VH-VL binders against StAR-related lipid transfer protein 7, mitochondrial (STARD7). Designs and how they scored, part 4

Target 1, 216 residues: StAR-related lipid transfer protein 7, mitochondrial (STARD7), of Homo sapiens (Human) (q9nqz5r112to327)
Amino acid sequence: FQSSGVQHHPPEPKAQTEGNEDSEGKEQRWEMVMDKKHFKLWRRPITGTHLYQYRVFGTYTDVTPRQFFNVQLDTEYRKKWDALVIKLEVIERDVVSGSEVLHWVTHFPYPMYSRDYVYVRRYSVDQENNMMVLVSRAVEHPSVPESPEFVRVRSYESQMVIRPHKSFDENGFDYLLTYSDNPQTVFPRYCVSWMVSSGMPDFLEKLHMATLKAKN

## First folded at step 1 (VH-VL)

Design m09 (framework fv_remtolumab_arm2)
Fold by ESMFold2-Fast, scan of step 1:
Structure m09 (fold): chain C 216 residues (1-216), chain A 125 residues (1-125), chain B 107 residues (1-107)
Amino acid sequence: as target 1 above (216 residues)
Amino acid sequence: EVQLVQSGAEVKKPGSSVKVSCKASGGTFSSYAIGWVRQAPGQGLEWMGGIIPIFGTADYAQKFQGRVTITADESTTTAYMELSGLTSDDTAVYYCARDKEGLRFLEWSYGMDVWGQGTTVTVSS
Amino acid sequence: EIVLTQSPDFQSVTPKEKVTITCRASQSIGSSLHWYQQKPDQPPKLLIKYASQSFSGVPSRFSGSGSGTDFTLTINGLEAEDAGTYYCHQSSSLPYTFGPGTKVDIK
């Protein structure tokens, strides 16, 4: 039936492959910028900008997929473990689709002003294909107009796929996160450097620790 | 269990339009693409286009560009494919299918894993 | 547009024998190749995703391999229920395309 009795791990994302390009609209190649114990981080340039799209492949063996997924959806808990959050609230929820519109205000490193995001978040648990997905993108919402207190991020997109090694309720999974945004900064190089060296790695590490501490 | 249920068979005259529905039940389609694939009698499979309901974006094969419109209504979890300017070459079985690949950058998408039963469209004068 | 070709177009096989179907892409598609089985008057059924990953509930006799431009579907020990038409499908770039199909019959 099943050759190993254990679910096969998904393939590791390929970086810089000659053969895996969109030949008509040549895909920008992924450049690995960080290789850590629990994750690898790649980036590629967004054509016409000084910004990057980022991709993270991570593996954990000490938490369950369900715990990791639920911690990401728990806005109250995120405000407790993520010291950069100034505000995080659900402003609208569609009960039929499960879609949520969130308002998120976050500290950025000095000298940058704080940023705010208004984004729609969707998620699904696919038991047939043994995966969980979480997708977010910036939207406009009449209840949250632009404020002079914060710099509005108008371009933001994130998607995450979680694949269990065994089951949703047993330790072990891989995840793939693809992310981009435009934080509208006078110091693009400083922002890019911060995101790669501190922002994204610190977020992922704190998310892992928060999941370990969760009582789900 | 996710199921896709399509509207019934249609007989259309040349030059008219047909609109096929595909209703999803049992799972969330909003974050996945719904693709449309047709098959002429005794022939192979041909991809027409698809939509990602959460983003409202549709993509089309160039062969059908300008004639096909794919839409989705998230409140009823129903996708639609409308094909205009029908000719006898459009006689085929039309399938809808769930395609996780529609989410850009989901490297571990599953291809088209859930299919509708098919809708036969016959174009005759 | 990426063109997929399949070989053979038809194969008649004795039960319990090994069946090999190949799919070739006109340009590299990495591992974004999927295999389907279609029986008469039924929609296609996904067998193998991303070149080599078995879809849930598919018998272990079905396996896939390959990367880049050359891909293979193998049925190790054909059963009577496996008669049908097999299609490869690429999801590397739009428009998505299918191979022309390989019909497998039982002798």
Scores: ipSAE 0.000, ipTM 0.453, lowest interface PAE 11.2, mean pLDDT 81

Design m10 (framework fv_remtolumab_arm2)
Fold by ESMFold2-Fast, scan of step 1:
Structure m10 (fold): chain C 216 residues (1-216), chain A 125 residues (1-125), chain B 107 residues (1-107)
Amino acid sequence: as target 1 above (216 residues)
Amino acid sequence: EVQLVQSGAEVKKPGSSVKVSCKASGGTFSSYAIGWVRQAPGQGLEWMGGIIPIFGTADYAQKFQGRVTITADESTTTAYMELSGLTSDDTAVYYCAREGDYYDSSGYHDAFDIWGQGTTVTVSS
Amino acid sequence: EIVLTQSPDFQSVTPKEKVTITCRASQSIGSSLHWYQQKPDQPPKLLIKYASQSFSGVPSRFSGSGSGTDFTLTINGLEAEDAGTYYCHQSSSLPLTFGPGTKVDIK
């Protein structure tokens, strides 16, 4: 009975950013972890490790791609809507490549200690392919050495691709978020459970609400 | 409705290892965690560790670290507990039990609501 | 590790009497305490979760209360089928731990 409808369904996540149908059978299979009204979450094993790569497919019809994109880039605004942020600052900008290096310190749920991330972020608006892309990955930076106050996350990668339904400035888009990290915890069961059941859903919900509030 | 069915009784020699299985039927195997709890004759309950199958991560009690390995196979909906370096102190009934439902975004529930029937492991020379 | 202690170790009770079992934690565990009943040669069965929430199908004579470090399981009007060993269990932090058990016999 479900196949009788024209209901929009997200594509199955099976490939890298340039992926195609032929690569779907070659990668580790994605397993659906969560199916919510506004997004779906999958995971797949990282070969040779006990870690997972995660993928989120989401759809919004009440905000524009540009608003959603800009809210994520606005570090001052993020500190206002994201209660878990202890510190978030841009420590270096490269004007040529458009890359930014950020230092992000975040609360983790008790009993885990706070984590800090030093990561490079690059973003682009691709008019030809009608998409916006935001990529982040952990790096080392001499201005931010490891501190005994926080657990440094050394392995972190994130990529978000936003595809408008109409245009960058009209409501409606899909996004694909692929990410992995290793938060280095003695409570991996609790951390992974929290991230999937609370951390990720809460972040996405608050990001959506923040985008609505920032709307002109 | 979820049921957990464990493998049969084992008799082992000191120094050997044992691997106990726990097959889940009914419900969604990946939506909950499986814990392992043992009980020596006439004694109380002792938690050994657990696994969240959807994440593939296992946690162990310090007392068993280096001797216990807990795994899960999604394709057969089966969890396993392997204990090595057996001594007579490991003679016990070993239970698997379901804890929580990780699709409930309101939180993580750690009570053991469904239990396997138990597997008796006897270690003797 | 959080240590749970139970009182009493054993009690023999006349049918229809009230039974009270206490569980004390070595440090605060909020409401993350659960109660189980075990009969001879059977696995434990969940009675009460999160200090006071009755599990589905459990008779109303069983109730739980408490928070922090002090918890109580009450059986109001013991029936013959209630003979068994009762265990408390904390899920506040790893490793998960159980109390030593309270054996309840019927006279």
Scores: ipSAE 0.000, ipTM 0.420, lowest interface PAE 17.1, mean pLDDT 80

Design m11 (framework fv_remtolumab_arm2)
Fold by ESMFold2-Fast, scan of step 1:
Structure m11 (fold): chain C 216 residues (1-216), chain A 125 residues (1-125), chain B 107 residues (1-107)
Amino acid sequence: as target 1 above (216 residues)
Amino acid sequence: EVQLVQSGAEVKKPGSSVKVSCKASGGTFSTYAIGWVRQAPGQGLEWMGGIIPIFGTADYAQKFQGRVTITADESTTTAYMELSGLTSDDTAVYYCARVSDYDILTGYPDYFDYWGQGTTVTVSS
Amino acid sequence: EIVLTQSPDFQSVTPKEKVTITCRASQSIGSSLHWYQQKPDQPPKLLIKYASQSFSGVPSRFSGSGSGTDFTLTINGLEAEDAGTYYCHQSSSLPYTFGPGTKVDIK
């Protein structure tokens, strides 16, 4: 039975604190930029740039945490559901740590050039804390040098935490995604506008639909 | 349903400027890009630059940078290309063309699917 | 910038003959190559997108193939209405560039 009461809002991201706590003062305030049925999106400025760090809090009740998690790890399937992918390959795997190095090439909207990313990804299932975690960060790899065909993104960071409502194999979970990158463009205003209005919402919607299709 | 209609032919003197318009109908003007391509008499196609109207930010081919300005007015669904410092080498037909809009099902295509009829610009003294 | 070259620069063919036009890129562009037809005093029209995908309404006699640096446009059974200049266009990176064109005439 679901409660008919007010739905719990995600906790507001931490604001800067005044006074003697100015040692925390390097953190910018979060601004909510989108409030959709299945997720909320916040952003905050990256100091010294015209770019933003983004945070997404989302909830699904029609897919399992494990299905959602596994769809994100399946590079072959991602190439099928993510129309922006030009190339996505695992370059290196470390079986012991669970770390993978990937090369990802993606379309950006005109007038921006396509970007490529070389990043390390690590994922874990934490039974004690009842959560799944996926972390990615840009790295350099000798097998994938810069190419004049694409703009290399050197500053990229993503962290997703998935928390089940019941279990990893039952429908229902919340997720928290924190994301930033520097797409290296002279049009930062345009890039920010596209990402908020189209890029991020479209990606999340397609990821959800891909998870539903993989379920069957 | 998509149609691009350009302004009429222009005859200009060397050193002057020309501003060509391209009015779009059908489709989603705000989300697609409009490119400008010129063709000198008996020559091939040359890309000058483009704009996504909703953002007002244009990109230009290096050859034209500093002389060309591409703008858009979303309220009238019209894109403009202004070229300054005209010489006889700028005598050409100027086309506007649509780069297909972002579609949630298909992603971002990168081809020119619909073209305006062209605007002849003649630079003579 | 990416340079595109086309061959031949000119071809005169008999009706119903097979026409092959080649486009070569100075560096790999994947499948981001598109073909246009331009008739005298008309704007270009899209024929083939992403090397091999036909644009809507384009006759089936037009087909494209290739990837990387070497691409081909084929007209299988040339009709009189197909006389014109054919251009390849790469969209792999800005600036967008076009080939110099191939003029096709009917004998």
Scores: ipSAE 0.000, ipTM 0.415, lowest interface PAE 17.4, mean pLDDT 80

Design m12 (framework fv_remtolumab_arm2)
Fold by ESMFold2-Fast, scan of step 1:
Structure m12 (fold): chain C 216 residues (1-216), chain A 123 residues (1-123), chain B 107 residues (1-107)
Amino acid sequence: as target 1 above (216 residues)
Amino acid sequence: EVQLVQSGAEVKKPGSSVKVSCKASGGTFSSYAIGWVRQAPGQGLEWMGGIIPMFGTADYAQKFQGRVTITADESTTTAYMELSGLTSDDTAVYYCARGEEQWLSDYYGMDVWGQGTTVTVSS
Amino acid sequence: EIVLTQSPDFQSVTPKEKVTITCRASQSIGSSLHWYQQKPDQPPKLLIKYASQSFSGVPSRFSGSGSGTDFTLTINGLEAEDAGTYYCHQSSSLPLTFGPGTKVDIK
């Protein structure tokens, strides 16, 4: 009756047989665009644009929450497993709060130019609620001015919550990722198509493989 | 359990400003959206704006833009709402409220509310 | 700005009777509609979120339905403690807005 370890996430798209759905409210509602073995992907239109906010719900049973969390924080390791990374540097770090400012330069699919991001990330291990959290948002930083070499992404937000099935150090967890950005492109439909079909799925699969590899 | 405690009632003169505090205890502060809602005597609820403390950026209702400033201090787990240029139309009970969902930029379903702060503007 | 309208403005009900309150939005808001109960001199309390999801600890007699522009809050078997003002609230777009409220009294 139940599927493997899947926890519901808010807001969850309604079942197909649900009669009280509002077809006119699609822009405020999540639309499932991919249903894969390890994750489900939804999108929601950003009002006034041709762009989307994305939401991913995923489950792994072969890696621990701590391993998955640490792999994402490890910038040197990210450069090794993520082939799209051109540059990834910590510009500033506050050891007490765990807040970091990063400069990230990444390939985009041809014919789009590479993009760069300057963003602050914060992370926490919430033992009271048994979860790990990673959040990021675009910022401006005087050490990293705009360059004609790359297109600066000024609108970027990412939030990930990891919830263990047992403990932080035992295999099994669910995660919820909410993501949006504005890549400032004249090919918005192509960019959206690439993100759904390749960008997001490839990133998540490589992240999982990298976590398995780091385990040994 | 999580609780929001607001500062006490204020009586203000027209043209002045008021700053109301909202202190969170018993749960996570930085990752939940905190909204500000007011209610004039005998009237309905009106959303003023809100903030997610860890991002530090606030959203405002257009009606209050230029007069309202919403901030948060993570070290003291306290959110603030400052309203300037007060008139008698600003006499109301001011509430802070926490959005139910952690890590969302939405103020969906506000599940935890402060007790309210009465602000009276009179000459 | 999205405008919410509620009907009726006022309803006087016999205990254990069914109460229905409607909320209409000036434009489609999907399922981003929430219901609150407010008693005199108290802050609002969340009852229903996302049009139809009951909040934890809310009695099963409260239910919500609808999507798009038309929404309904139903109380099946009103109890004495249910007297109060009920507000709908949309979170589809900024600024967030509330309905004008429906006052429910007991006969």
Scores: ipSAE 0.000, ipTM 0.459, lowest interface PAE 12.9, mean pLDDT 82

Design m13 (framework fv_remtolumab_arm2)
Fold by ESMFold2-Fast, scan of step 1:
Structure m13 (fold): chain C 216 residues (1-216), chain A 123 residues (1-123), chain B 107 residues (1-107)
Amino acid sequence: as target 1 above (216 residues)
Amino acid sequence: EVQLVQSGAEVKKPGSSVKVSCKASGGTFSNYAIGWVRQAPGQGLEWMGGIIPIFGTTDYAQKFQGRVTITADESTTTAYMELSGLTSDDTAVYYCARDYRGPFLSEYAFDIWGQGTTVTVSS
Amino acid sequence: EIVLTQSPDFQSVTPKEKVTITCRASQSIGSSLHWYQQKPDQPPKLLIKYASQSFSGVPSRFSGSGSGTDFTLTINGLEAEDAGTYYCHQSSSLPYTFGPGTKVDIK
């Protein structure tokens, strides 16, 4: 299928490695670690660490792209459906560009301390390419210095692309989420295990349910 | 590092079709858009179209609409450009190039190029 | 479609001289203009992206400027290896378009 992106079996990221790089080869093969009804989850190693970059490809037919997109942008609603959130506040907002700086404090599984993130979030609705994009990455902000109360995550990137099956306002879309962070933990293997088995799947399921509940 | 390797030169008769391949090594194939650009002998660069493999989404320049088909096979990390109804005006070097309008929000130009495939239409 | 025009179409330049190439768009493209160098029998190579951002590994003698409709590529101290054709390219809207090219020769 060459156009419009309405496909019964959405394209999957393939396990690929950058060519025959020397010691500076960066891209690693994706390994599928979960295959669920509504999404597939892959991971690949982050060079020099015991951590992974994660990729999710998912499909929903019972909510619209715009509803799913808006639920993720709704900071107040996120605090209601995401039980791991301790604090989530917009520090700066540029309403024209849609760029926002947020301070996010979240529970991590015992025995890890809670983490905080200061990140810039940008989003766009691309009518020409029929997609919605949401990107977040860690930044420094003078209003939110590091605190001994929380472990500051300095390496965090999240990117989501949503492609409608029909339109932004009709049910049905595919999404691709690419995510990585370095929680700076002495329990990296435990953290990875939790992320794959609970953290990521629970987040995606709760996000879907939150979108359904917001739907009228 | 990402490399794009194209199929070899082709000689075609008028009215036939040609299918050029572009194999990506390295990187996640799905993270990039692949564009196709041609260059007639002694002439400038002309964009033909592109594909975002993860979505199967294609864009074509209107001049080639109906004659060009761009596809991707993620299992082999290979993009293809098929041009039908060939005439002598289609004699050119055809390039694939990495273009970023895909999953990452980072802005790209055509930063990685294939070596080019010469297509000669004669007789 | 957006039409790009380049000036000059050709120039022969003495080594170490400053070279200026201009690219004009038929409508505003913000900063979505990129510059490529093409040597004979080679694919184009990206030099400058988004009007003024140097691509990795490109010598510092290459610089770009401009926004909207008027853009400039400058080579400050041309070297023998810089002989080639230079193209501008806009990525502001589909279809993508290229300028007609500026051929730079060294003698």
Scores: ipSAE 0.000, ipTM 0.427, lowest interface PAE 13.5, mean pLDDT 81

Design m15 (framework fv_felzartamab)
Fold by ESMFold2-Fast, scan of step 1:
Structure m15 (fold): chain C 216 residues (1-216), chain A 124 residues (1-124), chain B 107 residues (1-107)
Amino acid sequence: as target 1 above (216 residues)
Amino acid sequence: QVQLVESGGGLVQPGGSLRLSCAASGFTFSSYWMNWVRQAPGKGLEWVSGISGSGGSTYYADSVKGRFTISRDNSKNTLYLQMNSLRAEDTAVYYCARDSLWFGELDYYGMDVWGQGTLVTVSS
Amino acid sequence: DIELTQPPSVSVAPGQTARISCSGDALPKQYVYWYQQKPGQAPVLVIYKDSERPSGIPERFSGSNSGNTATLTISGTQAEDEADYYCQSADSSGTYVFGGGTKLTVL
């Protein structure tokens, strides 16, 4: 079965994608930006902007899929390991669907102002296909109007798929993270440079370390 | 249980229209590329159309471009095929099929789950 | 556009090895997938990514892709393996293509 194999190398990106597809019929191509020990990073342009949609393929052999997944869902723990978090709160939970609306406020590097996000998050554990999925997208919520204190990010979406090498409770998995946002800045090239060179790599390394500490 | 169930087939006159549906259950529908594959009586398999998990990317066989439209409603776990300007050569059993998913469609082109099919007959 | 060519039929005695070919110009650069279809039934994926076998598919099924020809091999062929077999691949534009199919007869 597809779930029985260990993925040793990230697949070459193809023209087909799940996020930020061109309504005019053209799909943007992926290009590799970074090839690091624990992950590979690709990007593709967001039409009409200086910004990119990002895709990360990562592999870990020292933590379990379940622990990695749970660390990402734990908002209290996220506030402890992620020094950039100013606020992270669950605003609303839909009992029927299990979806959660969160308000997330984060530091951006000087000279950029802090950003805030209001987003809906949902997750699933797909035992048939041996995977865990976490998706998020920006929404508007009446309880969290825009504030002059922060720059509201209106275009944000992320999807993470975690595929075990063996089982959810044994060490070893691959993950694929697709991420895009438009943090609305007058310094878009600086923002892109920071996200690629520091923001995303630092976040992923801290997430890995947080998972290791939670395991112990 | 992972399952795909097609419906909407029937007899239609040349030049007419039909809309096929495929109801998915037992898996995260929005995470998978979906396909329509047809088979004329006594003939081989022919891929017709494919759609990404989000519904933003669609692909068509040359034989149906401009006449058929694939779409999906992820809130209803349903795949659709709108068939217009039907021709006798479109007579076939139409199957709904799920792509073998691995990490957002970057790796697999195989179809691991199929419906039972629905018959479309285009005849006078 | 890519075209995949299969022999229309292959016959084999029970217990012998059946080999079904699938030829196309893009096969050196494209993965091949194989499907089994029995009369009145939907197709079943038996080989993916040239040579990998899904869970539940017997070990006697194997695949390869070399040069411009992919091959489905069924060792120790059994009566229940009698079916139509289709290869499938994708072209560089993202469209899928099936071979014409091969009827395997076990006599």
Scores: ipSAE 0.000, ipTM 0.425, lowest interface PAE 15.4, mean pLDDT 81

Design m16 (framework fv_felzartamab)
Fold by ESMFold2-Fast, scan of step 1:
Structure m16 (fold): chain C 216 residues (1-216), chain A 123 residues (1-123), chain B 107 residues (1-107)
Amino acid sequence: as target 1 above (216 residues)
Amino acid sequence: QVQLVESGGGLVQPGGSLRLSCAASGFTFDDYAMNWVRQAPGKGLEWVSGISWNSGSIYYADSVKGRFTISRDNSKNTLYLQMNSLRAEDTAVYYCAKDTSYDILTGYSFDYWGQGTLVTVSS
Amino acid sequence: DIELTQPPSVSVAPGQTARISCSGDKLGDKYVYWYQQKPGQAPVLVIYQDSKRPSGIPERFSGSNSGNTATLTISGTQAEDEADYYCQAWDSSTYVVFGGGTKLTVL
């Protein structure tokens, strides 16, 4: 896989440059679709589809970066706070890189069938640049072949960068999440509407609440 | 080539209202975020409000939140600032400023500014 | 909440190098922008994203940003560079933050 790179500043949309403007019209632009107290949500079209890549910028002042990071890595705890999870298991761990391959099965809103994901997850704590990074990408694994029981998601990418306001163990941080997938649905507009209005906001709120509960 | 022209400034009594306009030309207006920045006499720059290219993201400085409303009309290439419940401390030159980006996460830097319009709130 | 601190004034002789600092907690984690304002005129962007110059800004203007301090450097300072200079950064809680400004005197 291509290197995700260690990022010091939040990723920026590409500046408009010579040879990047097409006679076919607008580039992929980020469009803000939600502005909430703790986070902002943007989307941009995925070329050739009716789907979107999502970007979330969030800020919390009542939990530490380490608590938030650890809650996301804790697969057993996620099964307890995320009601949509049907299955979440680590199927392989690479001892050299620390990368983990996971099998994740999740409910989708009616009338869509449940989806499953096989993905590799990498994470790092960068003490020199004072940030934590979590990256995930869909992969194929021989131990988890496609099943007629679930719709396999083959295109999935997620990257989160967490930047403390002070330290990893003091309350307060910003995070940037970039997310995309193709759930292979015949209801793409319904799926996009659900993701923006419920799916993503509910997930982020539950993640925050789970982090607060883990703190106690 | 890029030009921003503010209008609507003047003398207003405390508690009064005023509407500022900014007419934009020389660039594709609906591709960029737009901002209002003010400067009180003899003081520094203070950001007031910003609006994304499609009006989907709108932000205010705490000092004006609940009193001022930013809006834009992309069909007329015009930015507006509706100012209500004006106070003496709102006295300033108000600049219309073009953002370098359509994206508010990495934007809020200003490559072109209008000449400003003076708002004076009497005591 | 980030506050940006600039010296109130800097003096330099023509042809000398002027350096204007802008300090804030973890400022190196943010992009910094610099504006020049001459009396009775609107501000002009002279440096964007820490170190980049807009088209039309002389090569003598440069910028840097590391740790807690960003610096605007004007090499071979000329009389027409006399102005107020403001640094600016973006913050997630307060959005756009300006420094208090530095008056550059050339003489």
Scores: ipSAE 0.000, ipTM 0.464, lowest interface PAE 13.3, mean pLDDT 84

Design m17 (framework fv_felzartamab)
Fold by ESMFold2-Fast, scan of step 1:
Structure m17 (fold): chain C 216 residues (1-216), chain A 123 residues (1-123), chain B 107 residues (1-107)
Amino acid sequence: as target 1 above (216 residues)
Amino acid sequence: QVQLVESGGGLVQPGGSLRLSCAASGFTFSDYYMNWVRQAPGKGLEWVSGISSSGSTIYYADSVKGRFTISRDNSKNTLYLQMNSLRAEDTAVYYCARERDYVWGSYDAFDIWGQGTLVTVSS
Amino acid sequence: DIELTQPPSVSVAPGQTARISCSGDALPKQYVYWYQQKPGQAPVLVIYKDSERPSGIPERFSGSNSGNTATLTISGTQAEDEADYYCQSADSSGTYVFGGGTKLTVL
């Protein structure tokens, strides 16, 4: 990927995770479900379920990669800009690897109950390839057992790659977000519809505005 | 320097078998989706088969399903097409082609093509 | 399901604009790619993702995709542009489809 005086936009996201195949061994490729000014949203079926894996390709020209990356890592700030957060706490940090285990409790739209997530998050800044990566996945942790108060999401994966147009500290970048979870709901079609029409777009817009506000 | 070279074409009788190879050089072969495209004499281009970078995902045109098998050996930078139960209608120049972008995994153009290898199915 | 329709031939005088159409019901939701093929040669990619031009392709080549029709436009057509042109797109099932091809004659 190049750091150039002329901005380059990567091709639309590809289905990088192989193994999501139908019964004849054919990979399910991405279907575009939304095309907006700052992002495109795709989905593909998760084999054996009524659920989807989502992929977002987005571009911003008014914030820096480092600001966008740091806002996502700042759990205290996330609780201030994300109105759906009930609880977001770091359970433990591994000082060697920089990995963090988080407990996240979030509102879901009525009539669904609130969900909680226990996940490990790891990030890296790759100076050689000029990119930033943030990866999260659901884990079990003895300090946060399942409780009847919330529906535990046990299948959750998120990967975000941020590629600067110039540098980590100049405005302009593309990002690729691949996301899946199983909210374990009796209203799966309603949940999928909400995710596409409101959940994902609203989250991305709020994240962008939070990044603009944090700009110093 | 980026190059694809097909081999293995020739004359074969109806019902016979033939294996095509495509040797890749000048790029990281294991990162790219690869495709076979054929062209019958005096006719247009027809997509035949595609394979993901790892080899785990495979697609075929309906005209060749059950008869052709695409595979790859990333350690040898080589793409293969095993053609069984050949018919006169399979007579064509067979091209090996690379999909333009390996990172994103969506549909993309074929940016690098080999020169083709001729398969003639005739008695 | 997916079929891409091209005119079998287009003729233009040198220096004039050539327009080659490619029509199909999937085109509003799928990218179109264009290839040039000269006799005895492998195809060459001239346009990808509807309107993007690869490095090394002359700027006189441009593309668009609107409604059910994609168009390859060659401005100031030169004798060396005489070739067969193919459009290509993908379907949602993971396969690719080529148009029937258009022979461009520069007379």
Scores: ipSAE 0.000, ipTM 0.448, lowest interface PAE 14.3, mean pLDDT 83

